# Ledger of designs, part 40: VHH binders against Formin-H (forH)

Target 1, 361 residues: Formin-H (forH), of Dictyostelium discoideum (Social amoeba) (q54n00r34to394)
Amino acid sequence: VSLNEIIDLDREFELLLDKLAIEDPIKRKQMQSLPDISKRTLLEQNKADIYRTVKHKGPIESFADVKSVISSINTKHVPIDIIKTLRIHLNTADRDWIQSFLDNDGVQPILNILKRLERNKNRKRKEHSILQWECTRCIAALMKIKIGMEYIASFPQTTNLMVLCLDTPLIKAKTLVLELLAAIAVTDRGHGAVLTSMIYHKEVKKEITRYFNLVQSLKIEKNAEYLTTCMSFINCIISSPSDLPSRIEIRKAFLNLKILKYIENLRADYNEDKNLLTQLDVFEEELSTDEQLNSQQGTQIGIEDLFSQISSRVTGTPSQQELITLMTHFQRMSSSNLGLGVWTLYNALANQLEDELKIHP
Key: E = the ipSAE of ESMFold2; O = the ipSAE of OpenDDE; V2 = 0.75 times the mean of E and O plus 0.25 times the DockQ between their complexes.

## First folded at step 14 (VHH)

Design y03 (framework vhh_sonelokimab_d1; at its last look DockQ between E and O 0.01; V2 from the best seeds 0.00; counts 0 for: pae E 13.2 > 2, off the site)
Fold by ESMFold2, look of step 14:
Structure y03 (fold): chain B 361 residues (1-361), chain A 124 residues (1-124)
Amino acid sequence: as target 1 above (361 residues)
Amino acid sequence: DVQLVESGGGLVQPGGSLRLSCAASGFTFSDYAVGWFRQAPGKEREFIGAISGSEGRTYYADSEKGRFTISRDNSKNTLYLQMNSLRPEDTAVYYCAADELWGYSLRSSDYEYWGQGTLVTVSS
């Protein structure tokens, strides 16, 4: 990797932070300290077709009048060609036009289309999925500039309606939704909105628990790009908070859903897919790093909580049987007449083993 | 059944004020777009303004900004239109309209439910 490529990555990542309206100096510094792999992952999650300029003669006669454009989409039945024309214009409009669009509540008609599609009994037909996708692409276009990103990140109705699109059969639409939600989640005001939207998804779609359908999709879906994006999103919402307690709490929801078993299966089934494997590595590496930080900060933990944390990591993996065997040894020795001496010996051996493994991994 | 009944119309001098009411029944305001239209003799129905959804944001035709105020009372299921600085060209039949739009629309054809109208006459 050349020095010019490293400089280019840092420059691109600074532009991404500006695009996402991340202005807090502490959070910017923390984001800039991420490994280069994580920075590339975030850039890919937020990649837009920046180099394409498309001139399109659409059904909207003039885009100079923002209120006329909004009137064209604020109707009960909006032709998809009008939404496609709007999407193209949003990708090329200047800041003043976008500001006026936001000030006149232009996002609300787009959200109204999504809401009507969700209410319609035929919402899973192909035409509805394409319209959902074009509406999501309009939102993506607004997110390409700072004022649009700030507006969307502060507007919780957007995230709530976007997560309902995850049930679409159109894989590219659900992939885009996850990319946009990840971009929102890295903002100060957007992270909570994304977490809340997943609760909203649970309530509307009658999930057992938050994130259930998302984690199940890691088994059900076979598209590697989607799987990579889904894991990137999960990593993003876990890693975005700067404080350790928040990261632990968010990660616990996924550990309780046995995501480590899904990761093991994905690693086996997609062992040649570098992009997916990188996201799987990020999840496990960040888990290990935060586990070490948590133990060093001296947080008091009960024995039952500690066992629960170990069990959630191991259950459903090949290591499960080995852990059971070790715990059987502990159970047998817990009745020993040696008392504390047994546990002192186990700890001494474990420490020596861990020291040896650092030298000879 | 959804019903809309306008009231408060009448004769008023130029520069005067008038408040119209629209009593609604058979639906919940938070789930409907509700608004005001008017039709002058020999002209098409014209959007005046609307209130959308549970957020209660108001929208006005550009020509009416600052002269007219739309409000609602959800406890009485009533929509109001306060009209100030009335002009002879405001003479029209005023209608309230409602539809299950999760926003609002400028087009009268998008509204399913209409009142019978109330006549407002502005003349010296």
Scores: ipSAE 0.000, ipTM 0.293, lowest interface PAE 13.2, mean pLDDT 79
Fold by OpenDDE, look of step 14:
Structure y03 (fold): chain B 361 residues (1-361), chain A 124 residues (1-124)
Amino acid sequence: as target 1 above (361 residues)
Amino acid sequence: DVQLVESGGGLVQPGGSLRLSCAASGFTFSDYAVGWFRQAPGKEREFIGAISGSEGRTYYADSEKGRFTISRDNSKNTLYLQMNSLRPEDTAVYYCAADELWGYSLRSSDYEYWGQGTLVTVSS
């Protein structure tokens, strides 16, 4: 992708955000953090004439051909070429054709393939991954238009099957799925669907905790594009809710998985990757912003919860020992007959420190 | 037919530099992640680095960061490996590899297409 194309995309996307009257700076930043494919998808969906009036190319020239393809997919052996052909056609089909496709349950065979692939672990891993990727690309093609996006976002089975594809070894497939899920997550209806699907993923894949595999991928994967997309997805699902408590809750799950440690490592290892660093910055900035907001709103966070959050953030970092030392002091204080005055002094010092940090970030 | 042809190998003195090229044909080069591997006698094939097809992002093995630079010219369907500060331990057959689907991978098994290799000998 040429620099010019990137610039054009960003510009167009900004215009879209203006058109959508997204004035909240936080939300705008969140939207700007979307993967390029997600941005393009949203741009296409909001165009007045978003449907390509391209002549049908390939073997699928009519709806009758679609039926034939669908019938072929329901066989025990699904040729990858059929799915590829379908993908190509979906990318060029006009609105009417796509509508007909959707109305006639054209998506279901694709989903069935994905389902079968998930159940069948004995197939050559590479072939399965390729087929899964092609199916995902079909879904991506559908999501380029509004009716397709709406269809996909409204069908929980689709997002459930999509999240299961996150465990594929195929980097392109994982990346694409994350991009698509991010696009869905920023829609009004889609955020809940994506969250629900992530819970589904936990259950099906027997994760220790929600998002565990996703966060672990930040540790083990080395592909910068994937990592960037992963962080973009995480940022999207955290920042999409307008209410602070929801964002805090979602973020907490990631913090508990020690994502900050991994972020630190990623900064060190990918210090020249601007895209990744941008996503990392978004995460940290949004965290900081929400923490500030939370402090201002006087949300009575229980002492235990607050400690848990702090502990989660500093565990495994150089600050851990400092926290332990500090907590040891607090322990001594709490057990002592020292008056309220000592606590007041601590708070005063803390306030001074915060003020200093504001001046010298 | 897909072909990857490495060139530029040869004898070089320790501390010297060498630039390898890999000419690709038979596929849409720009859509593929491409990378370099090397195999020394009696050793396993090891990852050097790769560059993605879409954005041209580069990835390197930790051991080779700073000494080796990978680049590509999609208009020429060519992958490059600039090697600086060469050492005797860099002596190996160097292979270029390409894969459309996996992006970059440290695992040689993930790459679909391979060149025949070019020998680099670092010796005084």
Scores: ipSAE 0.017, ipTM 0.455, lowest interface PAE 6.4, mean pLDDT 83
ESMFold2 (binder alone), look of step 14: mean pLDDT 79; pTM 0.813

Design y04 (from y03 with R57Y; framework vhh_sonelokimab_d1; at its last look DockQ between E and O 0.06; V2 from the best seeds 0.00; counts 0 for: pae E 18.6 > 2, off the site)
Fold by ESMFold2, look of step 14:
Structure y04 (fold): chain B 361 residues (1-361), chain A 124 residues (1-124)
Amino acid sequence: as target 1 above (361 residues)
Amino acid sequence: DVQLVESGGGLVQPGGSLRLSCAASGFTFSDYAVGWFRQAPGKEREFIGAISGSEGYTYYADSEKGRFTISRDNSKNTLYLQMNSLRPEDTAVYYCAADELWGYSLRSSDYEYWGQGTLVTVSS
């Protein structure tokens, strides 16, 4: 028996929005209007225990003093065992302890470790990847509660350092980072931070364009869990904005990278993987839905843009000369002393013609 | 104690083919990005192409796409560059380079380890 059989989808999704601290009423309404498949995807991503919460057998009492913990990690060389112990404690700490940790700038030492790892190119990459992994798991533990999520989502340095971890060879680390970035991207303050951080990734890693390495990974990686998470992240950053122009702009970057070809190949190679296929369906359904909305709302574009669109459809066809003749009439009448009356008349006749053509196609 | 050693350079006629080898020692070869650069007299080092570390995917400079092929044999710790349809302007010293880059870089300054170079001369 599934919990979803007892609890309706919209109620569970509303609780998820509360957990992720999505408070902007416009953004909240947009999230509530997502297709059921998108809502289920977000719920599934956030039902997973990023790290199962169990009491470890370490000295829990020694972690009661927040300033002592912060002092132990605010050093130039932090032993990895201390970071592992911190990760375990963050997963078991109560809200008041986490609030105190955040208030005393406890996240900054974790970020300093990540920053130093990125500046040190000649260290062994396996040791770097393990330390990156544990620092990311500390961030994941903070994100389990609302105050931690809000802090991480509003602090761009954190997302900048997280996106650089995407280049690790550890597939589970890549997957976790994408899960966390998706969770950040659906928050009111976090979406812009994630998008800005992907620009930062491009600059630091010398990508040809933003998202290049991410899209390439859809061809290179063979792990279905990673592929599903990667597509889910892409879907989240596209769908999170409440306004249509923002969604179109973000999606265009992926379309220009030919993501539809990668999706076609993934469908062929993973034709029995329900979770991945669901994410591929979400991408294509959201594309179709927004294209329909864009067509319905395109009447508020500028004159130059509108003419460019018409010209591109007509140029090189037999209709081109007829359009030129029609525009010559517009040009002549634009000097008319009737002013607005000319354009009102043209519009009335055009509407009448279009109504007649519906009767006799 | 990292070492890269190129071999296979020499004189070849225009339109001919040549295969360069780069033998690597002193590191876990599959964890490094390895690539080829060349330097003609009086010019900066020019990126040709690279293979990323454990994933094995290949990148090429746009100008050389279709004529050059890069491959790797991890069992022999060796990187290869197959060059076809050679022209006199391909005359240069060819270098093998390696670094712990997850992806690749066009910039020669990002690579820590370099071979000694092998001269390729394309002339009739």
Scores: ipSAE 0.000, ipTM 0.112, lowest interface PAE 18.6, mean pLDDT 77
Fold by OpenDDE, look of step 14:
Structure y04 (fold): chain B 361 residues (1-361), chain A 124 residues (1-124)
Amino acid sequence: as target 1 above (361 residues)
Amino acid sequence: DVQLVESGGGLVQPGGSLRLSCAASGFTFSDYAVGWFRQAPGKEREFIGAISGSEGYTYYADSEKGRFTISRDNSKNTLYLQMNSLRPEDTAVYYCAADELWGYSLRSSDYEYWGQGTLVTVSS
């Protein structure tokens, strides 16, 4: 991708955000954190006349051919070339054709393939991974237009099957799936669908906790693009809700998985990767912002809950020992006869420190 | 048939250097990520490093960074491992692995093709 293309995308996307009257800086930042493919998808969806009238070459020349393609896809052995052909056509088809495709349950055969692949014990086979990827690309093609996005986002089965594709060994496929899920997650109806699907993923894959495999991938995977996309996805699902409690709750799950430790490692290992660093910054900045907001609104959080949250964030990080030291001091204070004055001094110092950090982050 | 054949193993003194080769056949070598693993007696197989097929990006285990270098020659269908400053703890059977759909995983289970291995012994 040429630098010019990137610049153009960012510019166009900013214009889109303006058009959508997204004025909240936090929301804008969230949207800007989307993968490029997600941005492009949103741009395409909001363009009135984006439908390509391309004369189709190949087995799909008319709508009548759709039935034939669908029938062929429903066979026990689906040739990869058929799916590729479908993908190509879906990328060039006009709105009317896509609508007809959707109306005739054209998506279901694709989903059925994904289901079959998931059930197959030999999922690691190259041929299966490629087929899965091509199916995902078909879904991506559909999501380029509004009606397709709406269709895909409207059925939990679709997002459920998509999240299961995250286990594919094909890095491009994983990346694409995350991009698509991120795009869905920022839609009005899509956020809940994606969260639900992640729960589904936990159950099906027997994860210890929600998002476990995703967070572990930050540790295991070494592809910068994938890691960036992973973080962007995480940022999207955390920051999408407008209400603070929801963001805090979603984030908490990731914090409990020690994502901050992995972020630290990623910063060290990928210190020259601007895209990844940007996503890491977004995560930390949003965390900080929400913490500040939460503190201002008055913590209805019990002392124990607050401690649990802090502990969860700090455990496994370089700050853990520092927290232990602080807590040891607090323990001594709590058992001492020094009175309220000592606590007041601590709070005063803490406030001064916070003020200083705001000036010199 | 896909084949990976390692060579270049042998006895080397501590502090010495050794270059291993892996000759690939039976598939389009340039399309595959290829890498090196090693397994010492009584230990699990561990990732050393890998190189991607198309871009030629290299990735190393943290423990081996700077000491080992992986390279490939697609015209010869060969993967190389340059090992410097060898230590007795480097004694192991070294394996070449390949995977077309490599997800940049450090897990041996994610690699499709394996060689038979070549023994490297570092001893005084």
Scores: ipSAE 0.023, ipTM 0.337, lowest interface PAE 7.0, mean pLDDT 84
ESMFold2 (binder alone), look of step 14: mean pLDDT 79; pTM 0.804

Design y05 (from x04 with S31D S107K D109S; framework vhh_sonelokimab_d1; at its last look DockQ between E and O 0.10; V2 from the best seeds 0.00; counts 0 for: pae E 17.5 > 2, placed apart)
Fold by OpenDDE, look of step 14:
Structure y05 (fold): chain B 361 residues (1-361), chain A 124 residues (1-124)
Amino acid sequence: as target 1 above (361 residues)
Amino acid sequence: DVQLVESGGGLVQPGGSLRLSCAASGFTFSDYAVGWFRQAPGKEREFIGAISGYEGRTYYADSEKGRFTISRDNSKNTLYLQMNSLRPEDTAVYYCAADRLWGYSLKESDYEYWGQGTLVTVSS
């Protein structure tokens, strides 16, 4: 992505924020810090409402009217070709057609297909994954237009079924689902929907904790695009709330899952991937920013949280033993009569070290 | 075979309370969200509330919040509906429903399994 493209994106996005009457400076700043993929999605959605000139009526004209199309997909056994055709048409359909589709509950049959596929998970055929993919692409097509996005974001079942698709073996499909969820998460109602869906995912997939599988995927998956999208999604759901406590709480869940360790590993393994590195930087920068804000507001980060963060960074590294030694020393000194003095000395030393590091990075 | 069997229905006076039970069998109950619906004579079936499988999160229709309580006992494979301050308009057949992939939907079509229902009559 050329620097010019980035600059253009930021400018266009700023204009969009103006158009959307986002007046809160804090909110604007947060929006500006969104991943590029989220910005682009928002821009495209808003552009599509204005400029979507239907040059060609899609292939579904052969299916007669909207009701006929819905009827054709509202069956227990829907051929994949029908869904593909629907996808193609949805990508080119005009606003009125899409509105009619939505008004006639056209999304529900798609969701029903996804649900059926998930129910039959034990019979996972390659064909099922493809069908799931095509359904997801239909949803993606709908989300390209504002009315579609609003519908999808407001329909609770949609995001729940979407998150279940994250277990698909198709890396492209997983990536797409994350992109779509990220896009939804930046909407007012969508953020809550996505968080709820992640809880749903935990329940259905019997995760140990919320986001567990997602964070583990950062460790397991090797696809750079997917990893980037994953981090983008994480950044999006953390950064979307305007209130600091909400961001801190969401982030804490990820920190508890040792995401910082994985970030470190990703930096090492993908040091040439600019997109991924950007997302990693966003995570760390936003973390730092919110920590600073929290400090300014007099809300002290709990000792346990600080420790968790440090532990997350050093666990599995050569520094782990050093941290243990240091903590053991702190433990011994904390009970001594010289405890306060010792802490003062430690802080003085730490400050000196930080100063030196600033001079000699 | 999956079975949901409702019980506890009957005649109750206005202002009274009633507890319904739904006994589940033929599937891993704890993995399923389970909920209650009701259908009054001449009306459409309506959602009352549901409870998720693993964490036991509850969701209620706005109209029934505070008056009805849903709970479950996974060790007994049983769903409960505690109904308080009953009104004549609560007269209906009450149905138990289950779905593994509960999406917090209020739509009856999204639930996979259904009981036969139990009649609740609220009358003086």
Scores: ipSAE 0.068, ipTM 0.556, lowest interface PAE 3.1, mean pLDDT 85
Fold by ESMFold2, look of step 14:
Structure y05 (fold): chain B 361 residues (1-361), chain A 124 residues (1-124)
Amino acid sequence: as target 1 above (361 residues)
Amino acid sequence: DVQLVESGGGLVQPGGSLRLSCAASGFTFSDYAVGWFRQAPGKEREFIGAISGYEGRTYYADSEKGRFTISRDNSKNTLYLQMNSLRPEDTAVYYCAADRLWGYSLKESDYEYWGQGTLVTVSS
C-alpha cells in the first residue's frame, strides 16, 4: 500500500504548469500555493495530457514488445521522457509482461543509467536528481508485485546503486530510496544485501564509518516525511534480525554515531508530528526491550561495550553529571577490601529500586 | 594495476569452434563487470556480450545469441568466451574489457580497462 504513495503531487503540478506555459515566477508561486485539493482537481481536469505516449519518432514504437523496450533504454543517452513512459507502463503492465521484463534483464539498463549518473561529473545536479528519481520510481513499480519484489530483494547490485542515490539533493528521491531499501531489508535475503550495500556506500563515498551520512541527515534535513522515513529505515534494519546479538551489533553502530542526541533534538523540534514521534518511540522502546532481554538471557556483552552504550546515551544530556558522579563512586569502591560484596550490594540496591519504580512509576 | 590478457585466438575453419580466455590480475571478477568486444579490420569495435560481477548474469548481442557462451571462473580470475559455428565474418581482434559496473553496458566507452586483444581468423 505505502509503495503506491510515490505519486508526487508537486511534481505532477509543475509538469501541468509547464504544459500550460505558465512561466512567470510570481504566477507559478501563486499556483503552487493552492491547496492540495485544488491542485488535484486541476490535474484531474487535464489528465489526458499526462498519459500521452512517447512520439512515434522515438526509439520505442510499442511497449508490448519487451525486448524492444529493453533495447531502447539500454543506450548511453536515454531521454528522461522515455524513462517516465516506462515508469507509467511498469505501473500498468500485467504480471506476464513484468515477468518477461525481468527474465530479459530489463532491470540492468535501469541500473546502468544510475551508474552513469554516479560516474558522470559534468551533468547538472537537478537533471541528475530527476533522472535518479524516475529510475527509482521504475524500481518501485516493479516492487509492487511479488515477482518483482522477490527479484529486487535477491539482486544485491540493485541495492548498491540505490544507496548511492542517497546523496541526491532531491528530498523526494532520498525518501523513496529509503522506503524501498526498508521494504527490501525486511525480506530474509534482502536484509543482508541492504547492510552490505551500506558498506559499499561507505567505501564509495569515503564515509568515516557505515551510516555516517545517514545519521548526519537527521540533523541536516528538515523535511518531516524524510525524517520519518529515515528513522523507519533505521528501525527496520535493526529490528529485522530475529536474534538478539545481531540486533545489538547493528544498533551499536548507530549508538556510536550518537543517534540518541539526534532523536532528542527531533523530538523537541517536531513535538506534534505523530508519525515521526512514533518512529522515535520505536527506536527507544526496542533499545529498552533488547536491553531487558539481554540482562534476562545472560548474554556475553563485554564491559567495554556496555560502557560505550551507556556513555553514548548520556553524553551531552542533563544526566551526564549524575553518571560521572556514580562512576566516581564505582571507581572508589573498585579498590575496596570488601571485594565482591560491594558489587553484590550495588546490584541488590539497583534491583530493589527498579522494583519500586514498577509500583510507583 | 588492473590487467587483462586475452588468449586462445588463432586460425579456424568455418563451422569450427574456439574458446577464448581473459585472464585478470589486480582485481577480483566478483567486483567487476566484464565484457567481450571485437573489431574487424576497418570497422568499429562492437559488443558481443558481458557478464556482471555479482551472480554472473550474462547478456549477449542479439546477433550472437545461441552461438557464443560467456562463463567465468572466479577462483582462477578468468573469463571465457566459447564460440561455436564460426563464420568468416567472425574474423576480428577480440577484446575483453572490465569496469566496476553494477550490471553491464553495451557501450565500449563505459569500460575503463581493456586487454590488448587476440586475433581470431576464420578462413575459407
Scores: ipSAE 0.000, ipTM 0.162, lowest interface PAE 17.5, mean pLDDT 78
ESMFold2 (binder alone), look of step 14: mean pLDDT 80; pTM 0.830

